# Miniprotein binders against a7tqs6: the designs that were tried, part 30

Target 1, 250 residues: a7tqs6
Amino acid sequence: MNEDGSVCNKILIAFQDNDQIANLKESVLGEVFRLDKANTNHDENIIKGLTWSTKYYEVRYDLYVDTFDDFEEWCKDLISSEYDDLREVLSGIIVIDSYTMEKDKIDQNKLLGQLGSVLQDKFFVFMNTNKDISQDVIDELNDDNSMQLTSDSGNSVEIINYHNVSNLKLNQYNEKIGFERVREIIDTCEWSGGHRVQTVEAKADSTDVDLESVFNRLKEARLKYLEIEDEDEREQFALEISNEFAEFLQ
Below, E stands for the ipSAE of ESMFold2; O stands for the ipSAE of OpenDDE; V2 stands for 0.75 times the mean of E and O plus 0.25 times the DockQ between their complexes.

## First folded at step 13 (miniprotein)

Design qL1 (at its last look DockQ between E and O 0.52; V2 from the best seeds 0.76)
Fold by ESMFold2, look of step 13:
Structure qL1 (fold): chain B 250 residues (1-250), chain A 100 residues (1-100)
Amino acid sequence: as target 1 above (250 residues)
Amino acid sequence: MSTEELLEELQRLWREAYSLDDPEKFRELLERMLELAQEAMELAENTEDPELREEFREAMERLIKFIQRAIDAVDNGDLRRARRYLMWIELLMEIYEALF
């Protein structure tokens, strides 16, 4: 909850309904949110009173768990103005579905771009369950998505492979992939009302890490990224920012 | 019944509906929630500040719309969609709590 009493710090996670959904829920809720069958009913739509903890901070949040049959219908609903108040209180959205390269069936990339354009500095993750899409293709899609942003207040989706087929920890740009990347995105998202966590490592640090400072740095990095015209320079900038945040969050 | 008491009753009905898997009773609870939200909207006209009054009216219109969609989903046999709207109704009630 914000200082003025307004609602905040909700995460929406949504699963496409399929014959693997129980396994997907167990895996994603367990690996990303540390919610296993012993402590959580995975059929719940609402899980309240959770704590997100990093080396630097703790925040309270609530998790909203949805399932859907048709991504296009689900996505268009969420984009509509009737969901404005609901979107405002989200810290971000995670969708678990199969990414398709078949353009004549649906245009997922267009829908992902449209949803991203109405998210105001909120994280947006698409966890792809399609095993046929390599990490290199994912990296190219993410680069393309970030360049297609039409609003400076919006956010591009980050597509993350659910399956770690190559058993690698990093992509070709030395960036985290898989569940670790999802957790990294949540670690660095714009939370409200976070608490600084003091550790032995934090006491040895000559600079205090402030939650709002981290959020402001991420906002500045996003704006500067959009101003860079050359693709090679843009990729180098993204790498530098990723390394900067990795040093803060270790 | 005050708007605060209406919110408390809406929350109580919501909790009962959330735990119930009988579609007929589930629909009945949604209808009762709809009636309470409409009553809250009528009482919101007593709000002295016209800007807050308009804000409350818009909030209740949205809440009512989601409750109606939940009912429509039950009538179409789409209980998953109905429970999705119930999930959103909970969050809307939290967002609008201060207006009650």
Scores: ipSAE 0.858, ipTM 0.945, lowest interface PAE 0.5, mean pLDDT 83
Fold by OpenDDE base, look of step 13:
Formats: structure tokens, C-alpha cells, sequence
Structure qL1 (fold): chain B 250 residues (1-250), chain A 100 residues (1-100)
């Protein structure tokens, strides 16, 4: 929970279940969320206690990792009223799949539009793994989708190519593409809880407490805490962790 | 059990279920979670504040639905879907924690 008692920020990332995309999962998680391979148990659906850090702020978030074989079924669930409370605590959604321009397949665009309509204040990214779709086509699709969004109709999906065929770092409009664009979208998302403004100046005077090490340790501690079944051991561990970090809270 | 004790037990069972790959054991844990959520819903009826009672009832009904969907997924041999619902059950418990 955040300091205000609010639910910690949540991000949902969902992968299509095919051999091609399965191989990309580690890359996507590594490039977007900077997760080390060692920390991504292939089977973990929930990764708690992550930190999103920018030049201006740092926030905590949890990552929910899903896999689907039927995009239509997956979308219908998330669009349903039964998911209202879940959507409310999401900061955004990332889908990794092959974008299709074929009219005869599942109206992927319709589903994306429907899901976007219920994600009004949430970021929504579709990362395209289809190599046959150029960046120029993606740019056009994003332009068309952005124009269809009336302020009242929710957030449009932004389609982002996984692949960079042109080796360009920017699109024709000088905008970020690929993983850098995904990260930029997340940088600008609405977070719950207090933004710790990383003032550049505060790095100078406070002792080199590697905040990253402290957060990693807190994360490890939380994971270990959750694994302790014995209440006495759990309390003892909590006390040990509290004592370990009491030096940092002074 | 108090509502707090029920939540703690639900959380315990969820952690156990999250670590399991055996469908039969997974199903058994989900069934137990379902029973606990139903018990929690019954206890909610004793809440004096009608707004809080309704909020808690709706929360438990939603939790029950997701648990039941997980069970149905296991029964259909769709463990991936069952794990998805288990993931959402965790988030629901976190969202509703303040109601217990």
C-alpha cells in the first residue's frame, strides 16, 4: 500500500501465447521494466515492489504478467464490469502481440477500441511483433486512432513496433519509438501516491545510501516475509528488517 | 473467525495455491478459498453500517466470482486461465483489504 493507504500502482502486461512471443517476453520485461533475468521466474505472474525512476520522480509499482491465447476472450474479460475495480487500480496495460491488418480475423481494432474506452485515465500500449508492419504504417494508425478519440471516449491504444527495421531511433515526426516510447508513455502515466521528487540537489548531501540497494533489500525482505509461514518467525524477520532499515530512517 | 482472520487465511491459501502446479491440489485450495469468501460474505451481513455492509458484500461477491472462475478453469483443464484468475484474486484481496 502507498503511504496514503491507497493500493500500490499496478501495471498489467499481457503476452500472446505463441512460440515467437514467448521468446520475446524476457526481452520486453528487461527493456521496459529493467528486470534482470535472475529476478524473472518464468512462471511468476506477479512481480511486486518494483520502482519506476525518472529524472523527476520515483514511484513504486507492481507488475502483473499475463498470457493469453485468445485475444478476444482476454479483452472481453477486461472490458466487463466485473473488472471495474481491477481497472481502477491499474496505471496501464501493455499487450504484446502480432498486429493484423487482415479484415477477416478478429476485429483487433474494435477490441482495442473497446478496451481503450474503459481505460480513460490509463496508458494503453499494443506492442506489435508483426515485422511486416512498417513504422510508417504504425505512425499512420496512431494518428488515425488519436483523431478518433474524443476527450470523452477514453484513451486510444498506442501501437508500438517491437522491431526496429529502419535502425532509426525516432519516427518521421521525431518521436521516440520501440521500447523508448513505451518507457516514455509510462513516464507520463498517472501514478497513485506521493511522487518523491528526485531533486538533483538531494543526491549531493545525503550519505551514499544506495537507494537502489535499499529498495532491492526491501524487495527481497518483502518476498522473504511472504514466504515465512511461522508467525513468530515472520515477526522476528519483520523486526530484523525494521532494525536494518531504522538506520536509514534516521 | 473474524473478518480479519478470514482475510489472513485467504491470503495464506492464495500463497499456497500460487506455488502449486498440481491441478488437484490447486482446485482443493480454491474450493477452500471459496468457502472462506462465502463465510466472509455471511459475516458482512452483521455489519451495522449499511453502506459498509453493501460495499463489503459486493466485494465478497466479486471475489467469489473470480474464485469460481478459477475453479471452472481448472475443471476445464485450463491452468493458464486459472492462474490468471488467481492473479486477479490477489489484487482483489489487496483492494478490499481495508474492508476486512
Amino acid sequence: as target 1 above (250 residues)
Amino acid sequence: MSTEELLEELQRLWREAYSLDDPEKFRELLERMLELAQEAMELAENTEDPELREEFREAMERLIKFIQRAIDAVDNGDLRRARRYLMWIELLMEIYEALF
Scores: ipSAE 0.810, ipTM 0.921, lowest interface PAE 0.6, mean pLDDT 83
ESMFold2 (binder alone), look of step 13: mean pLDDT 85; pTM 0.857

Design qL2 (at its last look DockQ between E and O 0.62; V2 from the best seeds 0.77)
Fold by ESMFold2, look of step 13:
Structure qL2 (fold): chain B 250 residues (1-250), chain A 100 residues (1-100)
Amino acid sequence: as target 1 above (250 residues)
Amino acid sequence: MSTEELLEELQRLWREAWSTDDPEKFRELLERMLELAQEAMELAENTEDPELREEFREAMERLIKFIQRAIDAVDNGDLRRARRYLMWIELLMEIYEALF
């Protein structure tokens, strides 16, 4: 939320519907947003009250999870003026789909450029699931997209390979790739309403906190949570533990 | 009914629509939401500030359009698309909350 009470800090992530969608959701939500099956139902479409945290800041955001069949139809909706208010509150968009070099079926690059232009300075990631597209090809596509955008307003899409076939951490230009690059984009995106905080590790070091003790306390809390049979008591316990760790680390 | 009470009822209906598996009940809830949004547009005529009145009217027109599209999606048997519009309606209600 902005200082004037206006809405902000929403991320839209959208998956093309395919036979691997459950695996893709588990992997992407887990690796990028730290949401695993123990703390999140990966079939949820709206996940509110999340925290993005770095060594220097902490911000609250909400995650909107969509699924689509046809990228062209989905993309044209988001480009339309009817979505202006919705786009305005986004920090960015992540699309998970198969990138195609096959020009005669759809013109993905044109659609990606059009959506990027209406997103302005909001991040736009296309996470490519097509195993046949090498990192060098991705690098050239991103170079071409960046060159085209410099003659127009807005932010260019960044295409990022989901599959790390060569087990590389950096591309030929020493730039991060894969999930690490996605997280880097989110770390540096235009957030609103964030607060400067120290990380748990940095704060723990400066306050003589025993990190093993914190870990054991968290493990104990989880075990006690699972042992509670009453739903209302379980919810209350989770709230108390959340407040305990927030106060301890403040 | 005040605009604040209309928003609270819209939010209540939204939560019920989001949780139901029955397509007939789902459609009925969307129709009730549509009626409330239309009532909110009629109440906008009582707003004294012309700029706020127009802003509220435009917001409700957009909300109504998304609700109608959700209903159309149900009628076409496309429940995933209807749920997508309902997801967007949730965000629109958050964006427009201060106007109510």
Scores: ipSAE 0.847, ipTM 0.940, lowest interface PAE 0.5, mean pLDDT 82
Fold by OpenDDE base, look of step 13:
Structure qL2 (fold): chain B 250 residues (1-250), chain A 100 residues (1-100)
Amino acid sequence: as target 1 above (250 residues)
Amino acid sequence: MSTEELLEELQRLWREAWSTDDPEKFRELLERMLELAQEAMELAENTEDPELREEFREAMERLIKFIQRAIDAVDNGDLRRARRYLMWIELLMEIYEALF
């Protein structure tokens, strides 16, 4: 929980279940969330106690990793009123899938529009894995979607190409693209809880680095504690953690 | 059981359900979670504050729906979907923790 008793920030990232996208999962998680391969158990759908750090602030968040085979079904669930409370605590959603311009397929645009309409104050990113769609086409789609956003209708999805065909770091409008754009969107999202303003000067104080390390370790410890089923092992782990942090509690 | 004890037990069962790859065991654990959520809802009806009572009732109804959806998914052989609902049940328990 945040200092105010609110639920910690949550981010949902969902991957299409196919061989192509499955291979991208580690890359996406690594590039966007800077997760070390060692900490990403391939099967963990909930990653708690992460820290999002910018030049201006640091915030804690949990990452929920989902996989879907039917995008329509997945969207319908999230759009439903039964998910209202869940959506409220989400900072945003990232979808990793192949964007299609084919009319005969599931109207991705309609579903994305519907989902965006219920994500009013949330970031919403669709990362396109379809290599046949150029950055220029994506830019046009984003422009069209942004124009359709009436101030009252929620957030539009921003479509971002996974692939960088042009080797350009910026689009035709001098905007960030790819993972850097995803990170920029997250940097600007609405977070719950107190922003710790990281003044550039505060990185120099050895004490703050220690507190962050302590806090991250406490979170890792809490997560591991919750995973231990054996009461004796859990007590031993709690003791071990208590001993590890006893130096910091003095 | 108190509502706090019910939450602790729900959390325990959730951890066991999250760690199991056995569909039969997973289903059994979900059924137990369903029973506990129903018990929690019944206890909530005894709350004197009508606003808190309604909030707690609605929370438990949502939790029950997600548990039931997980069970249905297991029964249909869709373990991926069942695990998704289990993921959301964890978040719901976190959201509603203050109500217990």
Scores: ipSAE 0.802, ipTM 0.917, lowest interface PAE 0.6, mean pLDDT 83
ESMFold2 (binder alone), look of step 13: mean pLDDT 83; pTM 0.833

Design qL3 (at its last look DockQ between E and O 0.46; V2 from the best seeds 0.73)
Fold by OpenDDE base, look of step 13:
Structure qL3 (fold): chain B 250 residues (1-250), chain A 100 residues (1-100)
Amino acid sequence: as target 1 above (250 residues)
Amino acid sequence: MSTEELLEELQRLWKEAFKTDDPEKFRELLERMLELAQEAMELAENTEDPELREEFREAMERLIKFIQRAIDAVDNGDLRRARRYLMWIELLMEIYEALF
């Protein structure tokens, strides 16, 4: 929970369940969320207590990792009214799948549009793994989607290529692409809770108890505390943390 | 049990379910969670504040639906879907924690 008692920021990332995308999961999680391989090796659907850090702020978030074999079924669930409360606490959604331009899959774009319509204040990213789709085509799709969403009622999905065929770091409009664009979108998302502005100046004065480090440590400690199942281990950890913070309160 | 005790027990069972790879044990844990959520809903009926009562009732109904979907997924042999619903059950418990 945030300091205000609000639910901590949540990000949902969902991967298509196929051999191609399964191999990309570690890379995506590493590049976007800077997760170490050690943390990704566990088929853990929930990764709690992550920190998103920018030049301007730092926030805590939890990452929910999902997999789907049927995109339509997966979307229908998330679009349903039963997911209203869940969507409300999401900061955004990232889907990793193959984008298709085939007319027969009009269903993918329709579903993306429908899901976007219920994610009004949330970031929504579709990371395309289909190598046959160029960055120019993606740019055009994003332009078209952005123009359609001038209607008051929803966030468009931004389609981002996983692959960088051109080895360019920027698209034709000098915009970020790939993982850097995903990170930029997350940087600009609406976070719940107090933005702690990282004032650049706070690095200089050695004497001020980095309240930020203390607060981060407290949060980490709380998360670790919640993960400890053994009551004795939990008490020991609580004591360790209490001792660690007692040094800061003196 | 108090509503707080029910939440703690739900959270305990969820953790066990989350760590369980055995479908039979997973189902058993989900069934126990379902019973607890139903008990919580019954206790909510005794809440004097009608707004809080309705909010809590709706929360428990939603939780029950997701637990039931997880059970159905296990019964259908779709463990992936069951785990997805388990993930959402955790988030629902976090969202509704203040009601408990």
Scores: ipSAE 0.783, ipTM 0.909, lowest interface PAE 0.6, mean pLDDT 83
Fold by ESMFold2, look of step 13:
Structure qL3 (fold): chain B 250 residues (1-250), chain A 100 residues (1-100)
Amino acid sequence: as target 1 above (250 residues)
Amino acid sequence: MSTEELLEELQRLWKEAFKTDDPEKFRELLERMLELAQEAMELAENTEDPELREEFREAMERLIKFIQRAIDAVDNGDLRRARRYLMWIELLMEIYEALF
């Protein structure tokens, strides 16, 4: 919920129905959202009041869990204008399905591009369950998708292999892959609201972010210092400025 | 029934529909929800602000359409699709709550 009470911070996750769907749900909900079977009914469509936590912030969100048979039908519904209000409150979408390189009547990449075009500043992940697609092919697909997106349009899909057949932690560009990449995408998405986490690193990062402001204030303080003619007032002003900036060192 | 009372009853029916495994009971609950959403559209005429009145009418038209699709899905034997629409109905009710 935004500060003005408007609805926000929903994640849609959707699984193609297959004989492994129960295992896929358990794995993805567990690894990405830290939801295990003991604490969550994985058969429910709606999981409310979840907390996403990082080193820097915490935010509340709700998870919407869907299941579909046909990706084309599912995708076209979400693209339609009837879903505009629903899409607007999403932080992003995760689809779990098999990516195909083979020619079909329906081009998956075209549909992914169309859905991405209506997802402005919302993450869009396709978790590929096809074991036959190598990480290098995934990297090329993601590069191609990113290059075809206009700067003022929606967002490009990121395709992420569900299976880690190479057993590597990083791709050839030292970027995270698999579940770790999905979590990284969610860590950095545009949430509404949230609480800044007060940690030692958060305090240090806040100090680093303020350095340009500190330098500008030092420049202004120096100019005022030079304009003060009385020696006692000048020394008092210098002491006040010194105390002001000393609080950054605590 | 006031619009606030209509929303409370819609939410109550939604929760019952979410819990039931009986397709006939599920369909009955969806029909009751449809009637309430239609009543809410009629009450929208009482909204004095023309912009809010139009916004409320459009919201109820959208809600009604999704409820009708859920009913159609039950009638076609596609209970998974019906439950998908029920999921969307919950979110639409949350999005439109302030209008009631």
Scores: ipSAE 0.845, ipTM 0.939, lowest interface PAE 0.5, mean pLDDT 82
ESMFold2 (binder alone), look of step 13: mean pLDDT 80; pTM 0.788

Design qL4 (at its last look DockQ between E and O 0.54; V2 from the best seeds 0.75)
Fold by OpenDDE base, look of step 13:
Structure qL4 (fold): chain B 250 residues (1-250), chain A 100 residues (1-100)
Amino acid sequence: as target 1 above (250 residues)
Amino acid sequence: MSTEELLEELERLWREAYSTDDPEKFRELLERMLELAQEAMELAENTEDPELREEFRRAMERLIRFIQRAIDAVDNGDLRRARRYLMWIELLMEIYEALF
């Protein structure tokens, strides 16, 4: 929980379940979220206690990792009113799939539009794995989507190519592309709770480094607390944590 | 059980469900979670504050729906979908923690 008692920031990332994208999962998680192989159990859907750090702030977030074989079914669930409370606590969504320009798959763009409409102030990224789509085409699609967004109709999906077809680090508009663009979008997302502005200069002397370590330790402690099955061990652990933080609660 | 005790038990069962790869055990755990969520909903009816009662009722109804969807997914042999709903059940429990 945040200091205000609000639910911690949540990011949803969902991968299409195919052989091509399955091989990209580790790369995407590593490049976007800087997760080490050791921290990514391939079967874990929930990764808690992550820190997003920028030059200006640091926030905590949890990562929810999903997989889908039917994008339509997956989208319909998330668009439904039953997911309202879940969407509210999400900072944003990242989808990893093959973008299609085929007229017969009008359903993908429609679904992306519908999902964007219910995400409002949340970031929404579609990372395209289809190598046949150039960056110029993606730039055009993003421009068209941004123009169709009336201020009142929610957030548009930003389509980002997974593949770097051009040795260019920037698009034709001098904008970031690929993983760097995904990270930039997350950097600019609306986080819940007080973001700690870490001014680079203030890292030296202030008591504030202690609170972050305390908060990280409390989260690690909570996670470990949740892993303890034995009630006596759990109580003992809670006591140990309380004692460890008693100096900060005075 | 108190509502707090119910949440703790739900969280315990969720952890066991999250750690199991056995579909039969997974289903059994989900069924127990369903029973607890239903019990929690019944306890909510005794809440004196009508606004809090309605909020809690709605929360439990959502939780019940997601648990039931997980069960249905297991019954259909779709363990991936069941695990997805399990993931969302965790988030719902976190969102609704303040109501318990």
Scores: ipSAE 0.808, ipTM 0.920, lowest interface PAE 0.6, mean pLDDT 83
Fold by ESMFold2, look of step 13:
Structure qL4 (fold): chain B 250 residues (1-250), chain A 100 residues (1-100)
Amino acid sequence: as target 1 above (250 residues)
Amino acid sequence: MSTEELLEELERLWREAYSTDDPEKFRELLERMLELAQEAMELAENTEDPELREEFRRAMERLIRFIQRAIDAVDNGDLRRARRYLMWIELLMEIYEALF
């Protein structure tokens, strides 16, 4: 919850029910959220009090775990106005299901686009379990905006292959793929109420100013500023950096 | 009951429903939750601020619909759908806590 008491920082993860669902839950919850069977009952619908940590911040969040049979029915519910208040408190959604490339079946793509449009700036990941879809095809789907996106959306669905058939960590464009990409999306999503963590401090020589050190600190500060979700914390961080920079120039 | 006591009792019933494996007990707990939510909506008429009164009424109407859908899912033998609605009911109660 935010400092002002408003509800925030919920992640919805939903698995299509299939013969591999137990393995999928173990893999995804373990690799993305660091939740293994020793620490977490993977059959729970609600896992509260989790902490997401990076070098720049940590936040508290809750994980909501759903299971569905039919993506169309599940997705249409979430799109409806009955879920407006629920969507508002989400940081994002992860769906684990098989993506179809059948040209005569485009209902899945339309539903992904519609859900993405109502999510706006919240992350939306479709983790594809279909082994027949190559990473190059995934890259084209994401790059070409083949999903129909509405205007004013900050983000739309990102399709990420669950299976790493090539056993590579990067695609042909040196972009992260698989679980690492999912974690990157969560690292950079619109969190609220984060606590800042200082990880690197640029050093300036007291005899002569090292411009490389100053530039590195400014770059680091910019990245950290962009990671802070809370407006009050963001403003305080900016003030602290401004004061430090002023002292450096004295 | 005060609105704060209603929320506390709703949360207590929710926790019992979430933890039980018995579909009959699960349904009875949902029915008790429905009665409490309906009582809360009736108490909304006593809220002094007209904007808060309408906001509280809308919140309780939505909560009631989700509880009713959970009960209907149990009656249709779809316990997974019922537990999905229970999951959403928890989040709605958290979102609307400030109204109580």
Scores: ipSAE 0.833, ipTM 0.934, lowest interface PAE 0.5, mean pLDDT 81
ESMFold2 (binder alone), look of step 13: mean pLDDT 89; pTM 0.907

Design qL5 (at its last look DockQ between E and O 0.52; V2 from the best seeds 0.75)
Fold by OpenDDE base, look of step 13:
Structure qL5 (fold): chain B 250 residues (1-250), chain A 100 residues (1-100)
Amino acid sequence: as target 1 above (250 residues)
Amino acid sequence: MSTEELLEELQRLWREAYSTDDPEKFRELLERMLELAQEAMELAENTEDPELLREFREAMERLIKFIQRAIDAVDNGDLRRARRYLMWIELLMEIYEALF
C-alpha cells in the first residue's frame, strides 16, 4: 500500500503465447522495466516492489505479467464489469502481439477500442511485433486513433513497433519510438501516491539518510518478508530489517 | 476466526498456490481458498454497518468468482488461465484488505 493507504501502482503487461513473442519477453521486460535477466527467468506473474524513476519523480509499482493465446478472450475478461476494481488500480496496460492490418481481424482493432474505452485514465500500449508494418504506417494509425478518441469516452491505444527497421530514433514527427516511447508513456502516466520530486540538487550535499532508499528498502523488505514461508526465517528477516533500519534512525 | 485471520489464511494459501506446479495441489489450495472466502462472507453478515457489509459482500463475491474461475481453469487443464486468475486474486486481496 502507498503511504496514503491506496493500493500500490500496478502495471499489466501481457504477451501473446507464441514462440516468436516468447523470445521477446526478456528483451521487453529488460528494455522497458530495466529488469535483470535473473528476475525475468522465473515464470513469475507478479513482480513486486519495482521503482520507476524519472528526472522529476520516483514511484513504486508492481508489475503483473500475463500471457494469452486468445486475444479476444483475454480482452473480454478485462473489459467485463468483474474487472472494474482491478482496472481502477492499474496505471496502464501493455500488450505485446502481432498487429494485423488484415480486414478479417477487424476483431483486434475493435477489441483494442473496447479495452481503451474502459481505460480512460490509464496508459494503453500495443507493442507490435509484426515486422511487415512500417513506422510510417504505425504513425498514421496512431494519428487516426487519436482523432477518433476526441470523443470524451476513453483512452486510445498507442501502437508502438517493437522492431526498429529504420536506424532512426525518432519518427517523422520527431517523436520517440520503440522502447523509448513506451518509457515516455509510462513517465507521463497517472500514478497513485505521493510523487517524491527528486530535485536534482538534493543529491549533492546532505548526508541525510536517503529516505527514499530507506522507504524502498522497507518496501523491498516487506515484500521479501511476505514471501518467506518459514516462520523462523521470517523472524530472522524481520530482525535483520529492524537492525538495518535502526542504523538509519540513529 | 476473525475476518483478519481469514485474510491471513487466504494469503497463506495463495502463496502456496502460487509456488506450486502440481495441478492437484493447486486445485486443493484453490478449493480451500474458496471455502475461506465463503466463510468470510458468512461472518460478515454479523456486521452492524450495512454499507460496510455490502462492500464486503461484493468484494467476497468477486473474490469467490475469480477463485472459482481458477478452479474451472485447472479442471479444464488450462494452467495458464488458472495462474492468471491466481494473479488477479492476489490483487483483489490487496484491494479489499481494508475491508477485513
Scores: ipSAE 0.812, ipTM 0.922, lowest interface PAE 0.6, mean pLDDT 83
Fold by ESMFold2, look of step 13:
Structure qL5 (fold): chain B 250 residues (1-250), chain A 100 residues (1-100)
Amino acid sequence: as target 1 above (250 residues)
Amino acid sequence: MSTEELLEELQRLWREAYSTDDPEKFRELLERMLELAQEAMELAENTEDPELLREFREAMERLIKFIQRAIDAVDNGDLRRARRYLMWIELLMEIYEALF
């Protein structure tokens, strides 16, 4: 909840209905949100009062769990103006479905771009269940998607492989992949409110970390990252930002 | 009945609809929710504040639309879609709570 009492901090996660949906829900809800069958009914559509914690901050959020048959129908609904109020309160969206490279049908990439354009300030993750798409191809897709941004606060879908076929922990750019990348995206998203976390070793005159300043700095860093064209310079910038936040917020 | 009391009744009906597995009961609860939302629209006609009236009308029109879509989904035998709309109705009620 914002300081002015307006609604905020909702995450929408949506699963394409298939024979593996129960296993997908158990895995994703467990690994990303730390929700297992012992503490959560995975058939619920609404899970309220959750806490997202990092070593830097703690915030409260609610999780909305959807299931769909057809991605095009589902996506077009969410893009429509009828969902404006609903989208506004989201921190982001996670979709679990099979990514297709076939362009002789309704263009999935076009729909992802359209949904991303109405979510420019909010994270958007597509967790791909198609085992035929290698991590290198995913990395190229994400590079291409990030280059399509045209707005000042721009944001685009990030495609993340659900299956780790190669059993690697990092991609070719030494970036996290899989569930750990999803958690990293949520760690850095624009939350409202929250509680600062301080080390127990802070001296008496130390002030708490300003969570709004941290969120603003992370947003600014994302925008600058997207402006860098050289891959080596982009990687160095990301490392410097990670070090800055580690020093500032450890 | 005040708009605040009407919201409380909508929330009670929503919770009952969320927990039932009987499609006939589910549809009945959605119909009662629709009637209450329409009643809330009529009660707002007494409001002198034109900005508050406009915001409340827009909110109720959206809520009514989603409730009607849930009912239509039940009538088409698509209970999964109906429960998706019920999920959205819950969030809309939270978003609009301050207007009641």
Scores: ipSAE 0.851, ipTM 0.938, lowest interface PAE 0.5, mean pLDDT 82
ESMFold2 (binder alone), look of step 13: mean pLDDT 83; pTM 0.828

